# VH-VL binders against q8wwc4, part 16

Target 1, 195 residues: q8wwc4
Amino acid sequence: STEEKPQQHQKTKMIVLGFSNPINWVRTRIKAFLIWAYFDKEFSITEFSEGAKQAFAHVSKLLSQCKFDLLEELVAKEVLHALKEKVTSLPDNHKNALAANIDEIVFTSTGDISIYYDEKGRKFVNILMCFWYLTSANIPSETLRGASVFQVKLGNQNVETKQLLSASYEFQREFTQGVKPDWTIARIEHSKLLE

## First folded at step 3 (VH-VL; framework fv_burosumab)

Design d14
Fold by ESMFold2-Fast, scan of step 3:
Structure d14 (fold): chain C 195 residues (1-195), chain A 119 residues (1-119), chain B 106 residues (1-106)
Amino acid sequence: as target 1 above (195 residues)
Amino acid sequence: QVQLVQSGAEVKKPGASVKVSCKASGYTFTSYYMHWVRQAPGQGLEWMGIINPSGGDTSYAQKFQGRVTMTRDTSTSTVYMELSSLRSEDTAVYYCARDYWESGYFDYWGQGTMVTVSS
Amino acid sequence: AIQLTQSPSSLSASVGDRVTITCRASQGISSYLVWYQQKPGKAPKLLIYEASSLESGVPSRFSGSGSGTDFTLTISSLQPEDFATYYCQQYDSYPTFGPGTKVDIK
């Protein structure tokens, strides 16, 4: 690793950009094991997390390029409507900073896992994924207050400056009988870029 | 002191059913999931299923689906595992085991109940 | 199903020996692995959780390491009470156990 050690990290604030209608939602704190126990015996949280990283890298690039039509099958409609307004109003440097390259994702954490039923009896599982990634985008110091900065050096001088950012994506899958097992993004949070 | 105390050894004929009990004490019974794991003589451990003592909801390993039933009685802090249509290959020690803080692995185990299936 | 293998299947050791047991998963399971000790006629006892965390009350001579697919349980200085069978278990998906490693006297 050519990266300099990061300075101490601070707790990141999160801002919710969208929501699903939680009619008849039952709040249950579960660990990943309850998904394989009660919904999908083939479920693996490690395998899911790897897929979630790929989805995050792909979706974040499409968002940074304002290619919202390509996100219609990947992101919940209500979330996509909120994202269109927020992202299109961002400066180009902030749009560029939304994109995470798969090789620049330095840490992934699984957050809350929830199960709920809607008013039509459909069954849903939501998994919150938190990603920490490096970006070369030029972000103003005011936006980066408290953020860690890495310098990547080639030869005897600094060639690149990288900034450490975080984003939280909530993935949702419907387990109602007869529905294909597709994950959709139901929430995106980014405290530094999407305020 | 957390304790899981299981019922005594059973000898059954092929085709019969057996119901093993596991009485919990020393903690809040409804706050922890309970699993059942078996071990054939001289063999390794095999997961059978899980029960939520609070709601009574269960889930079973595919191999046992249709033959196993897990229940609980909150008034006695006891979980039960009933296995029907017994075969000689069901001869094993059956363990109840407490889930470690909703993780899918086990911090406390019952002492085991030997079930022998013979003609 | 995630399959686990253990090596060796059995070993003979003397008191004071350093013992190493390995567990391999058929796919990546991060650190979602535990180790149990089982003495003859007894239920298994939790030793190590999350691949490397020592369970409360377990002697410090036990340690675990590894992530992904390769995991190791080490006993730094074997004691008479350590002769037992050791099992790994993954909890990344529905629970599966390794076949066990028997640590015998000799």
Scores: ipSAE 0.600, ipTM 0.816, lowest interface PAE 1.2, mean pLDDT 84

Design d15
Fold by ESMFold2-Fast, scan of step 3:
Structure d15 (fold): chain C 195 residues (1-195), chain A 117 residues (1-117), chain B 106 residues (1-106)
Amino acid sequence: as target 1 above (195 residues)
Amino acid sequence: QVQLVQSGAEVKKPGASVKVSCKASGYTFTSYYMHWVRQAPGQGLEWMGIINPSGGDTSYAQKFQGRVTMTRDTSTSTVYMELSSLRSEDTAVYYCARDWEGYFDYWGQGTMVTVSS
Amino acid sequence: AIQLTQSPSSLSASVGDRVTITCRASQGISSYLVWYQQKPGKAPKLLIYAASSLQSGVPSRFSGSGSGTDFTLTISSLQPEDFATYYCQQYDSYPTFGPGTKVDIK
């Protein structure tokens, strides 16, 4: 579910879980299963996760380079406007840390999945993806409290110090009949770099 | 503790309808989806569809679309599967099974439905 | 639909034997695979979930392995109560089952 300025309008119908009382440890796969059950019978969480990793690597790189014009078709307009001001004000080392190389994504998990209808009967699916990735960006340890630090030996005795960071990207697609089947990014969160 | 108890065996003529019940106990009925899976004699398992006991929402396998209807009664913690326009190839054991992430952690004992002239 | 195949379709084994059953998926399904045991006249019983996790109450002689497209169920030392048909199922998309592997007594 997207919670962007819907204050005056309630979502007409929302399928978040098949539970009256959500249970924290079971939400993710049950909701992924609901996508194929109700909207897309060919939906595969494995296929989606691989596509999401590619999108994360690409979008994070463009974001770190402040190439906002190239993000207009990939990221929701409201989100992009807010990110433009936050990212532009970051120090260069923090900007560099936003970018994730596909080969350095260590772990991915599917977070919250929301399925809902708006008041006009449009059908939406939102999938929150969490990515853990390594970065060689030179960021002070004090700034990244709690970040894990790894040293990687490259060839001879070259040691590359890397830090483990996480970012959460929310992907949204409209499943209303006749609408193009494009995923867009509706939210980006990075607790260490974007606040 | 968790139990799914199904209705008894049925014998039907071609063209008839059958309605199988599955009564759940030992857990919160509306907190888990329920599936129906069938198995023809000597053959493998075939998924038929799913129901959300909370909202009553359903989704059916393409093969059964238009012939199957799944419903529930929250007051009795019971799920139903009705299959219409029965044919001889519908002879099978029909199972209800509780959903966990898309696989089945508890199964009913099965209901034999025989379709013969 | 994601299609599953199992090999062998049937096998004969003796008590104490090591038995291996393979399940192959038509596309990558990560670890979204489960194994069921079905005895004649009974409903299937969950043995292994997430490709390799043993269901509570299932004997430790059962184990699962694999990821992507290739999966294996192993029974390290076959017992009399293990003669049954074994099915794999994927849950990466809507459920589909393998055709089953029957384990008979020699």
Scores: ipSAE 0.255, ipTM 0.687, lowest interface PAE 4.1, mean pLDDT 83

Design d16
Fold by ESMFold2-Fast, scan of step 3:
Structure d16 (fold): chain C 195 residues (1-195), chain A 118 residues (1-118), chain B 106 residues (1-106)
Amino acid sequence: as target 1 above (195 residues)
Amino acid sequence: QVQLVQSGAEVKKPGASVKVSCKASGYTFTYYYMHWVRQAPGQGLEWMGIINPSGGDTSYAQKFQGRVTMTRDTSTSTVYMELSSLRSEDTAVYYCARDYWEGYFDYWGQGTMVTVSS
Amino acid sequence: AIQLTQSPSSLSASVGDRVTITCRASQGISSYLVWYQQKPGKAPKLLIYDASSLESGVPSRFSGSGSGTDFTLTISSLQPEDFATYYCQQYDHYPTFGPGTKVDIK
């Protein structure tokens, strides 16, 4: 018998654009369930994902416009400080590509949910959200080093060429008794634009 | 192969408490959450709460908070649901139901009729 | 709490009929909805999970569809053993059930 994955699985190629890893999906459901069961009876991963998508659209637009003062309540201070230098140095077309319109977010997935206690007994939940979105920003594919190009046809005579980009935003909330129940963005990754 | 076998019917007076058992077999007991759901005669299904058989952690519906206690015994693969301060409106069939970490139920116990007579 | 409503509350049908039951959620629940069948004096039986996935051993005449707030259970050709009460249940939040739809003989 073999300890390697079955032969049929080795010959299967899965295109990761709109498909969730089944193992990650199960793990996400388990951890989301644990959050509502033990931490927050009103927590719903579906509602959280919709809120996270709106937060992504909002925050990404503010980043593209370098409006960092408006992000102080939404993004962790140390993260915002690091992003300020990187974003400010981007060319304007790259800044424009950071912004995601809510209606152009093609796919959203939950990457990981972390639940942990620190040394002082404070409770934290981190939820990694991965977003795939289309942008009309005119960035050459060679400049983005392999960014996907997606064709969008608007009727038989009208074709728009858009680039498919991805970004990962990590949301964090402290569930310690007496603490304000707000989500903050603790990590932003955009390897194509923030290198 | 998977079986959830519940304890027998109970008749209680108002103000008493009842403890229903649910013995699991045919799978690894600690790998699945167990829920309790009740159904009053001729009525719909009502969720009561959940227990993690591994850690013993519980979470209850707000309506039952303070009156329900869920426990488990890993050595016998059994979960228990105790409901106190019984009222006539607690007359119902009580079900245990298995959850593969999702919040829906693939296997159900046969049900335990609890009658509260005044 | 997420509330579920079902329509119709009851219906009468004949063997061979196509039966459609609707479940509506008070807020978006993605595809986190299941359908159960319950016969008198018996525990509920899982039919459909994740809105449209057929449970193993359930006849193919049962199908589910929908996402967000509107969901349907369809029985393509009703059989005598299908006369029962059908419940939807959401699992996006703590579990809640619809009030049930009773399918009776016409």
Scores: ipSAE 0.000, ipTM 0.482, lowest interface PAE 15.1, mean pLDDT 80

Design d17
Fold by ESMFold2-Fast, scan of step 3:
Structure d17 (fold): chain C 195 residues (1-195), chain A 118 residues (1-118), chain B 106 residues (1-106)
Amino acid sequence: as target 1 above (195 residues)
Amino acid sequence: QVQLVQSGAEVKKPGASVKVSCKASGYTFTDYYMHWVRQAPGQGLEWMGIINPSGGDTSYAQKFQGRVTMTRDTSTSTVYMELSSLRSEDTAVYYCARDYWEGYFDYWGQGTMVTVSS
Amino acid sequence: AIQLTQSPSSLSASVGDRVTITCRASQGISSYLVWYQQKPGKAPKLLIYDASSLESGVPSRFSGSGSGTDFTLTISSLQPEDFATYYCQQYDRYPTFGPGTKVDIK
């Protein structure tokens, strides 16, 4: 029969809003094309997006657990230092809300893609990834005002409340000759918990 | 309206170089990227590289890097593809193709047969 | 590199037949796939872009579907002018083409 979540229409509306921005889709195509055409023949925006989603799930869990030493090769040094201070000061329930399970990421979109050269001639690509995910963390409604709320029945006596949150992670790679082809997280924005 | 007209067939010896031209008409030459794609007899299509007719920026498939050079002349609305150090495996029909929307091709030249034989 | 395979390699069909050609990608490419038709001695012609969008001037008997790794080109009622080789191409990365499917007259 039905196992649809109560209040599913709010989650569906958020997903639909993601598909209603054709300008963002066009910009993503143009810049993804420029990246594989002129910077890295092996670049694929689809493969990158899948990898970024996995990285978000992994990094967000490590942040929620304050395992900052494990993030040193994944997050830019200056960003990680700032995150240590901000995350450590959060209440435990807010820390838990930072973590996104891969199965609870309901929508992923590509934001701005920046392609640029610095004053030394180094080549950079920055890709902003926006994620919408569900969390079961017990966050007071006043802290998450404006977030969509869903309830899921787990048997006849167990009701799980889930809230929809968003986070934006900016990934950066240097394409200068001789530089390792590694992506690092250069910025993290969280609408309800960080910035 | 839109036409891409390529130079005629070439027969070359191994070790020589060949330069194929592609003259565009019926649209603003500098508004569209141009690609080169080849097809060996009885085989499929193989991408060689891209040129920006406006800025002259080029980028080549790794397989052809060091042997291929793409250029353009905006005054004649013509792109060129030069392939050096020819081998028998380079025997193919070479196409220029207009980039319609960031990586696929709406108009193709008629093709130029390049035969490399001893 | 993203590798594309096509099935079948060749097929024989009669006018009026429904023909289905499959293209499979070695990794997810979303909808970044196009289909071309090529007749002997001629350049390829664009038929379908973004996996399912029909190019202007192409007959409605041609249709495309699929997303991710599995794509199909369908010709609902084969016409004499449709006997050709059909190629898929991805543009999620630097362009790569399928090996082609030859549609011959029975």
Scores: ipSAE 0.458, ipTM 0.786, lowest interface PAE 3.0, mean pLDDT 86

Design d18
Fold by ESMFold2-Fast, scan of step 3:
Structure d18 (fold): chain C 195 residues (1-195), chain A 118 residues (1-118), chain B 106 residues (1-106)
Amino acid sequence: as target 1 above (195 residues)
Amino acid sequence: QVQLVQSGAEVKKPGASVKVSCKASGYTFTSYYMHWVRQAPGQGLEWMGIINPSSGDTSYAQKFQGRVTMTRDTSTSTVYMELSSLRSEDTAVYYCARDYWEGYFDYWGQGTMVTVSS
Amino acid sequence: AIQLTQSPSSLSASVGDRVTITCRASQGISSYLVWYQQKPGKAPKLLIYDASSLESGVPSRFSGSGSGTDFTLTISSLQPEDFATYYCQQYDSWPTFGPGTKVDIK
């Protein structure tokens, strides 16, 4: 019994992403205002989101290539150590799917914004960013159940199949007086690839 | 067409080791995790462990830790499960099963009967 | 480890009957549960994944429901080829299986 299992062809889909939940949008705007008012007069959530999108595209490519030494300035030390184990253990096709090209990021949203003080009085801001992106990585569709499949035209009559994936990156900055004002990635979540 | 073809039945004495093979075909071998599951005669299914065919990384169920070793050969698209210090209660059908990434199994090998008797 | 129990351990039914099998988890596992069918002398076959999603090629008379700790597999109109043992399995943590429910002919 070597019967071939039939494969279903997926029609090209268009994704229409709605606005963020109004309650969450209001909360995000209030926290962004508090960062601006009390921590950083140059802060803009819109400008931050664009920078975060660039950081996501850059970091995801380095992860897919296992170039962990180049991530030491961008990703928190303990997070990078955990990611080394998980990413190195992924099949090559899954590694390729981690990488997001900036032009293939179809939607970006701001999740939770946390403003807090630690026991030593240090001031921190954490901003969770969620990205939806298309990938041409050749992962069997069976492996990515629940992922949407799209056909994208590239050039004259060329069609390439792409899958929609999502990733969440948490950015952290310390606002304590006299501390270097650098953002670092404190958490990376990819439910389809990094669990 | 995806197929997992396992090695033939084995009869072993207590204290011996057995090594079961599972040859994969019809898909990219390194793109899916592989698990081993056993079933004693007339009993239910018991998970033994997982191997990443790309990296060779493994994780084993606590019950089998120290007695089981899982390996793979990417040139032949084959995974192996070796169980040492065999006891009569290790008599079972041993299955390889392909991980649909999420920890459940879409394709199974036909099973290999391992009998441990004095 | 997450433990699964199944009820009943066995049942007898006739062709055309509606059969219901229950699986209960020792802790919440969201929808991370699958159902397999195993016929004597054969490997298990995937029927349902994500608690309620029907695997490709599986007849529509099979359905799954539930979330958290309580899950159900239903066969709406039992056919001769459905006499088998059914297992649930969770994948919220390392895989564990229920003890199985044997469906015999009446």
Scores: ipSAE 0.000, ipTM 0.445, lowest interface PAE 18.7, mean pLDDT 80

Design d19
Fold by ESMFold2-Fast, scan of step 3:
Structure d19 (fold): chain C 195 residues (1-195), chain A 118 residues (1-118), chain B 106 residues (1-106)
Amino acid sequence: as target 1 above (195 residues)
Amino acid sequence: QVQLVQSGAEVKKPGASVKVSCKASGYTFTSYYMHWVRQAPGQGLEWMGIINPSGGETSYAQKFQGRVTMTRDTSTSTVYMELSSLRSEDTAVYYCARDYWEGYFDYWGQGTMVTVSS
Amino acid sequence: AIQLTQSPSSLSASVGDRVTITCRASQGISSYLVWYQQKPGKAPKLLIYDASSLESGVPSRFSGSGSGTDFTLTISSLQPEDFATYYCQQYDSYLTFGPGTKVDIK
C-alpha cells in the first residue's frame, strides 16, 4: 500500500541502501527528533551530518600523519591516548589508508543515537556516524579481505585502483548546565586497520 | 479508524484562558506524539508545540513559552492545550495533529475555533 | 530558524491545467519536506512526505520533487476537487510551515 520510489537526496540514503535494519533506522530517526524537541530546538541532522563528514576527513588525515597534538581538542582524551599507541605502530601504508579525502567519501550514514543521563546527572547525546570512502593506499588483499576494488582510468592506458573502506566515528555532546556545547569524538572504529 | 475529535468553539475575553481538548481513538495513544498548530482567519499555519502522550514531556515554540501548557490523560486518550493571557491576535482555529515520527502529520483534528473579543 | 517561502502566493487555473507550486528553504534541508492540502473550512491533509513520496490514497496526478533548498509540488491535470490552499513544511530543524499557495478557479 505504501509507495516506495527512489529519492534524489545528496547526503544520506540509509533506507534505500539498507545499511541499517528497519528497527535500528526507526530508533535513530525517533531519537534525532527527540534531540530537536527536548534538547536543542535548532538541531539539524542535515547540518550535523555535513559537519561530521568534514570532521571525519580532517581527523582521519591528522591520525594518518600522527599529528596527535592537533587532535586534543577534537577527540576525547582517553580515546586519543589509546589511538596514539595503535596508530603509531601501523605500517606506513596502513597509516595512509586511515585518511579519507573529502572527495573520496562515497557514502555517509547516521547510525545509533543515544540520549542518556549518568549517575552524576550529566546529560549526553552520542551520535554514531558511519563513513564509506575510497583509498589508493597499497595494502595487501589479505589485510583488506572483503574490501571492494574499483578501477579509475587516468589517460587511455593508465588505471588507478582504489579500495572501499569503512570507519565509524562516535560524536558526543554534553548538555549539562555550564558545559561548553562542543561535539567531541568519543570513539573511532576501523575494523580493517584498528583492531 | 484513526480519529482525533476536538472540543467545541470558545469565545473568550482578553486576559482569559482557554483549554482545548483532543480525544484520540483507533490507535495506541502512547505510541505517537501529538502537536498543536493554529491558524488565524485567512492566515497560514503556525506550530505551537509538541507533547509525548507516554511520558507527558512537552516542548513549546518560543513565541508561546510561558503562556501555553500541554497535558494529557492516558485513561481517556485525550490531550489538552491551555493558552493563557489571551489577546485578540490569538483568535484562530486550533488543531491537534498526530506526529508521523519526524514532525509531519498524518492525521489532524477537525479544529476548534477560539474567538477573543472584548 | 529555517524559513520557508512559497511562490506564487496565489494562482487561478482551469480544470485540466498543469499547476506548479514552489517552496524554498533559507538553508539546506535535504529531503525533509512535506506538502499539505487544505480545503476551505477543513483541516489540512497530508499529500507528500520526504519531498517526493506520495501518501497512500492521494491521486497520482500529485507529485513532489526537489532537494536541498528548492522544492516543487506539481498537479499534472487539475480537477475540481483540487482547488485549495497548499502548504509546505520542513522537519529538518525546528518545525516551520510555508505561508501557503492558494489555487483558485479561473
Scores: ipSAE 0.043, ipTM 0.626, lowest interface PAE 6.4, mean pLDDT 82

Design d20
Fold by ESMFold2-Fast, scan of step 3:
Structure d20 (fold): chain C 195 residues (1-195), chain A 118 residues (1-118), chain B 106 residues (1-106)
Amino acid sequence: as target 1 above (195 residues)
Amino acid sequence: QVQLVQSGAEVKKPGASVKVSCKASGYTFTSYYMHWVRQAPGQGLEWMGIINPSGGDTTYAQKFQGRVTMTRDTSTSTVYMELSSLRSEDTAVYYCARDYWEGYFDYWGQGTMVTVSS
Amino acid sequence: AIQLTQSPSSLSASVGDRVTITCRASQGISSYLVWYQQKPGKAPKLLIYDASSLESGVPSRFSGSGSGTDFTLTISSLQPEDFATYYCQQYDSYFTFGPGTKVDIK
C-alpha cells in the first residue's frame, strides 16, 4: 500500500517489536547491535544495564518516600499518575519494600528490547529490565506468598531476615530528530506490592 | 505511491567529486532508513552505506570510508550521496533504496549513472 | 564481513521449468536473508524477505527456504517475465549481496 508499510512488512515488524521471547541471550545481543548500528553508535547494552540498575535504585527510593515531584522527569507522566495513586495507598512497610539498595540487588536481567515507530513516525526503543533485590522490610507472609526468605547473621547477636523481591522497569528513549536523548521509565511492575 | 526519484546521469573526470540526490515521496521520510548501493557495468550489487533520515546518523562500508558522505534534507525529503576522489573503477549505476527496519530494501530509486572518464 | 556465494552463476531454462538457485553464507545468518530480481536496465525488485516470506504482489511461483548458512530460491514454473538476474542479500551483520545468478532462455 501507499500507507507507510506493506501488510507483510507491517506483520514482520510487529513480530520483531511485540512478540519476542525474553530469554534468548543471542537475540538480545542482536537487538543491541541493531540499536548501535541504526540509532546510537555509543550504545552499549552492558553500560545501559549498569545505568538502569542505578536508576532503579534511585527511582525506587523516591517512590518509597512518595517524592513524586522528583520523578516527573524520570517517569512518563501517565505512568507517574497511576503510580502516585497506588503507592500513596500502600502501608508504610510496603512502601519501604519498594526501595532497592544498590548493594542488595542480587541479579539483573535484560528482558525484551522493542524497536518501533508510532503512527506519527516517531522512533522508539524500549528496554525491559528485571531486577531481583533483597529487602529487610517487614512484610506479612500473606503478601509475599511464594517469596524466598534469607537469614543473614550480622555479628554474634543478629540474624537479619531478608526477602527476595523482583521488579520490572521498562526504559524508553525516543530517537526522533530534535528530541532530548534521555531515557524515561515507561512502565513499572511489582506484582507483589503494586497489584 | 512510494517513490524514490534520483538525479540525472553525471560524467566526471578522475579526482573529481559527484553528489547524487534521491527524493522520497509517498511516505513519512524520517520513518525509514535509506541505503546507497552501486553496480558497475556487468557486475553485481555493492552496498555503500546507510543513513538515518531523522538524525542524520550514517554508517559506511569500509571500502568507501573516507571518500563517501551521506546527508539528508528533511524539508525536501531528499537524501544525498557524495563520492570524492573519483577513479575509473567508480563508474557505476548508483541506487538509493528504502530500508524497512529489518534490513531488506522494499523500494529502490531508478538509479543514477556516474561515468568517470578522462 | 559476511560473504555470500550463489550457485549456479548462470543457468539456461525454458518456460515452464522449475528453477532453483542457492545462496551460501560464510557464517550463520539465521533467517536474515533477502532475494531480489533485477531485469536489464532496471533497479532490483524485492521478492522474498526473512528467507521465506513472499513480498506483497510477487507471484506465488516464487518461494524461498533455508536458514543458517544455506538458502534456496525456487521458481516453480518459469514464465517469460522471470528471465532476469537474482541476488541474495544478508542483513544479519551489516549488508552484503551475493554475486548474482543469471537466468537466461535456452
Scores: ipSAE 0.000, ipTM 0.443, lowest interface PAE 17.2, mean pLDDT 79

Design d21
Fold by ESMFold2-Fast, scan of step 3:
Structure d21 (fold): chain C 195 residues (1-195), chain A 118 residues (1-118), chain B 106 residues (1-106)
Amino acid sequence: as target 1 above (195 residues)
Amino acid sequence: QVQLVQSGAEVKKPGASVKVSCKASGYTFTSYYMHWVRQAPGQGLEWMGIINPSGGDTAYAQKFQGRVTMTRDTSTSTVYMELSSLRSEDTAVYYCARDYWEGYFDYWGQGTMVTVSS
Amino acid sequence: AIQLTQSPSSLSASVGDRVTITCRASQGISSYLVWYQQKPGKAPKLLIYDASSLESGVPSRFSGSGSGTDFTLTISSLQPEDFATYYCQQYDSYYTFGPGTKVDIK
């Protein structure tokens, strides 16, 4: 009887990495089923998530190196223009913190999945992916307030210090007949490095 | 108690069609997806398709596309699976199964034996 | 389509034995795997979902493990009522079943 709230507030916690949100899992499965039923009979959320994780590792490294020419095929043109200005203005240590090594990604989560048609009848799917990763980049603590700091000891007196950061990448694909069937990054959010 | 009760055994000739029913009780019919799975004598389980009882949306396994149709009647809490152009290799027990959480089947019907012979 | 294989195809065991059945997927499916038990002439029964979660009412001697491509169903101490065929099923892309593993009396 009471309508669902238009805006859902979510709180992100990384206390136990093995826990998943049951409601979010159900929503993800239902929308994956709708993608499968109406758009792509071979769609797999697991395969997509693996590919998205690899794309995140690759794109984040190219951004950290300011190799924007190599991102033309992977990132939407309007988004890439905004990123060029923001990333180029970052200190080198902050640029280094943008890069996520595939082996240092500690948790991934599928966020919002949007399925829609525009006014011209074009069909779109947007999938928001949230990544949590460790970085060895040396960034002043006041710049990364709230980041978790980990020390990894590899033998006696051998200690590596890493910080936990998060980034959200939105992937978009157009399913309109005749359109290139590639996923494109339509949004990148990194509140600690890319305000 | 959740129950899925299927229609009785059928004997059909090649080229005919068969429509199997599955009546649900003990829960809110429109809140759970329903699947159809078949099993030929002495063989393993084969998924055929899924139906959303609320919206009537369906998706079928590629092998059965063009021959299978799944429908539901919310007034009787019943799902149906119709398979046309029957061949001898369609001889099997056909099961309906409830999808508890978009992927695993927590309750199954008792099965309906469909025999295709001339 | 994701293919599932099961090992062994069949096995013979005695009451009290520890039984292990393996399911392998042709590609990564995370934890989107289910185990069912089917007795002769009966419909399958859900045992384990999400690779390792025990269904309510299923005896604790059943357990599941694994993620990605390799999954295992274990029965720690086989009981007379456990002689059956066991199937794995993935729900990552479509729905496909493994070929089954028959657990028979020695």
Scores: ipSAE 0.000, ipTM 0.545, lowest interface PAE 11.8, mean pLDDT 81

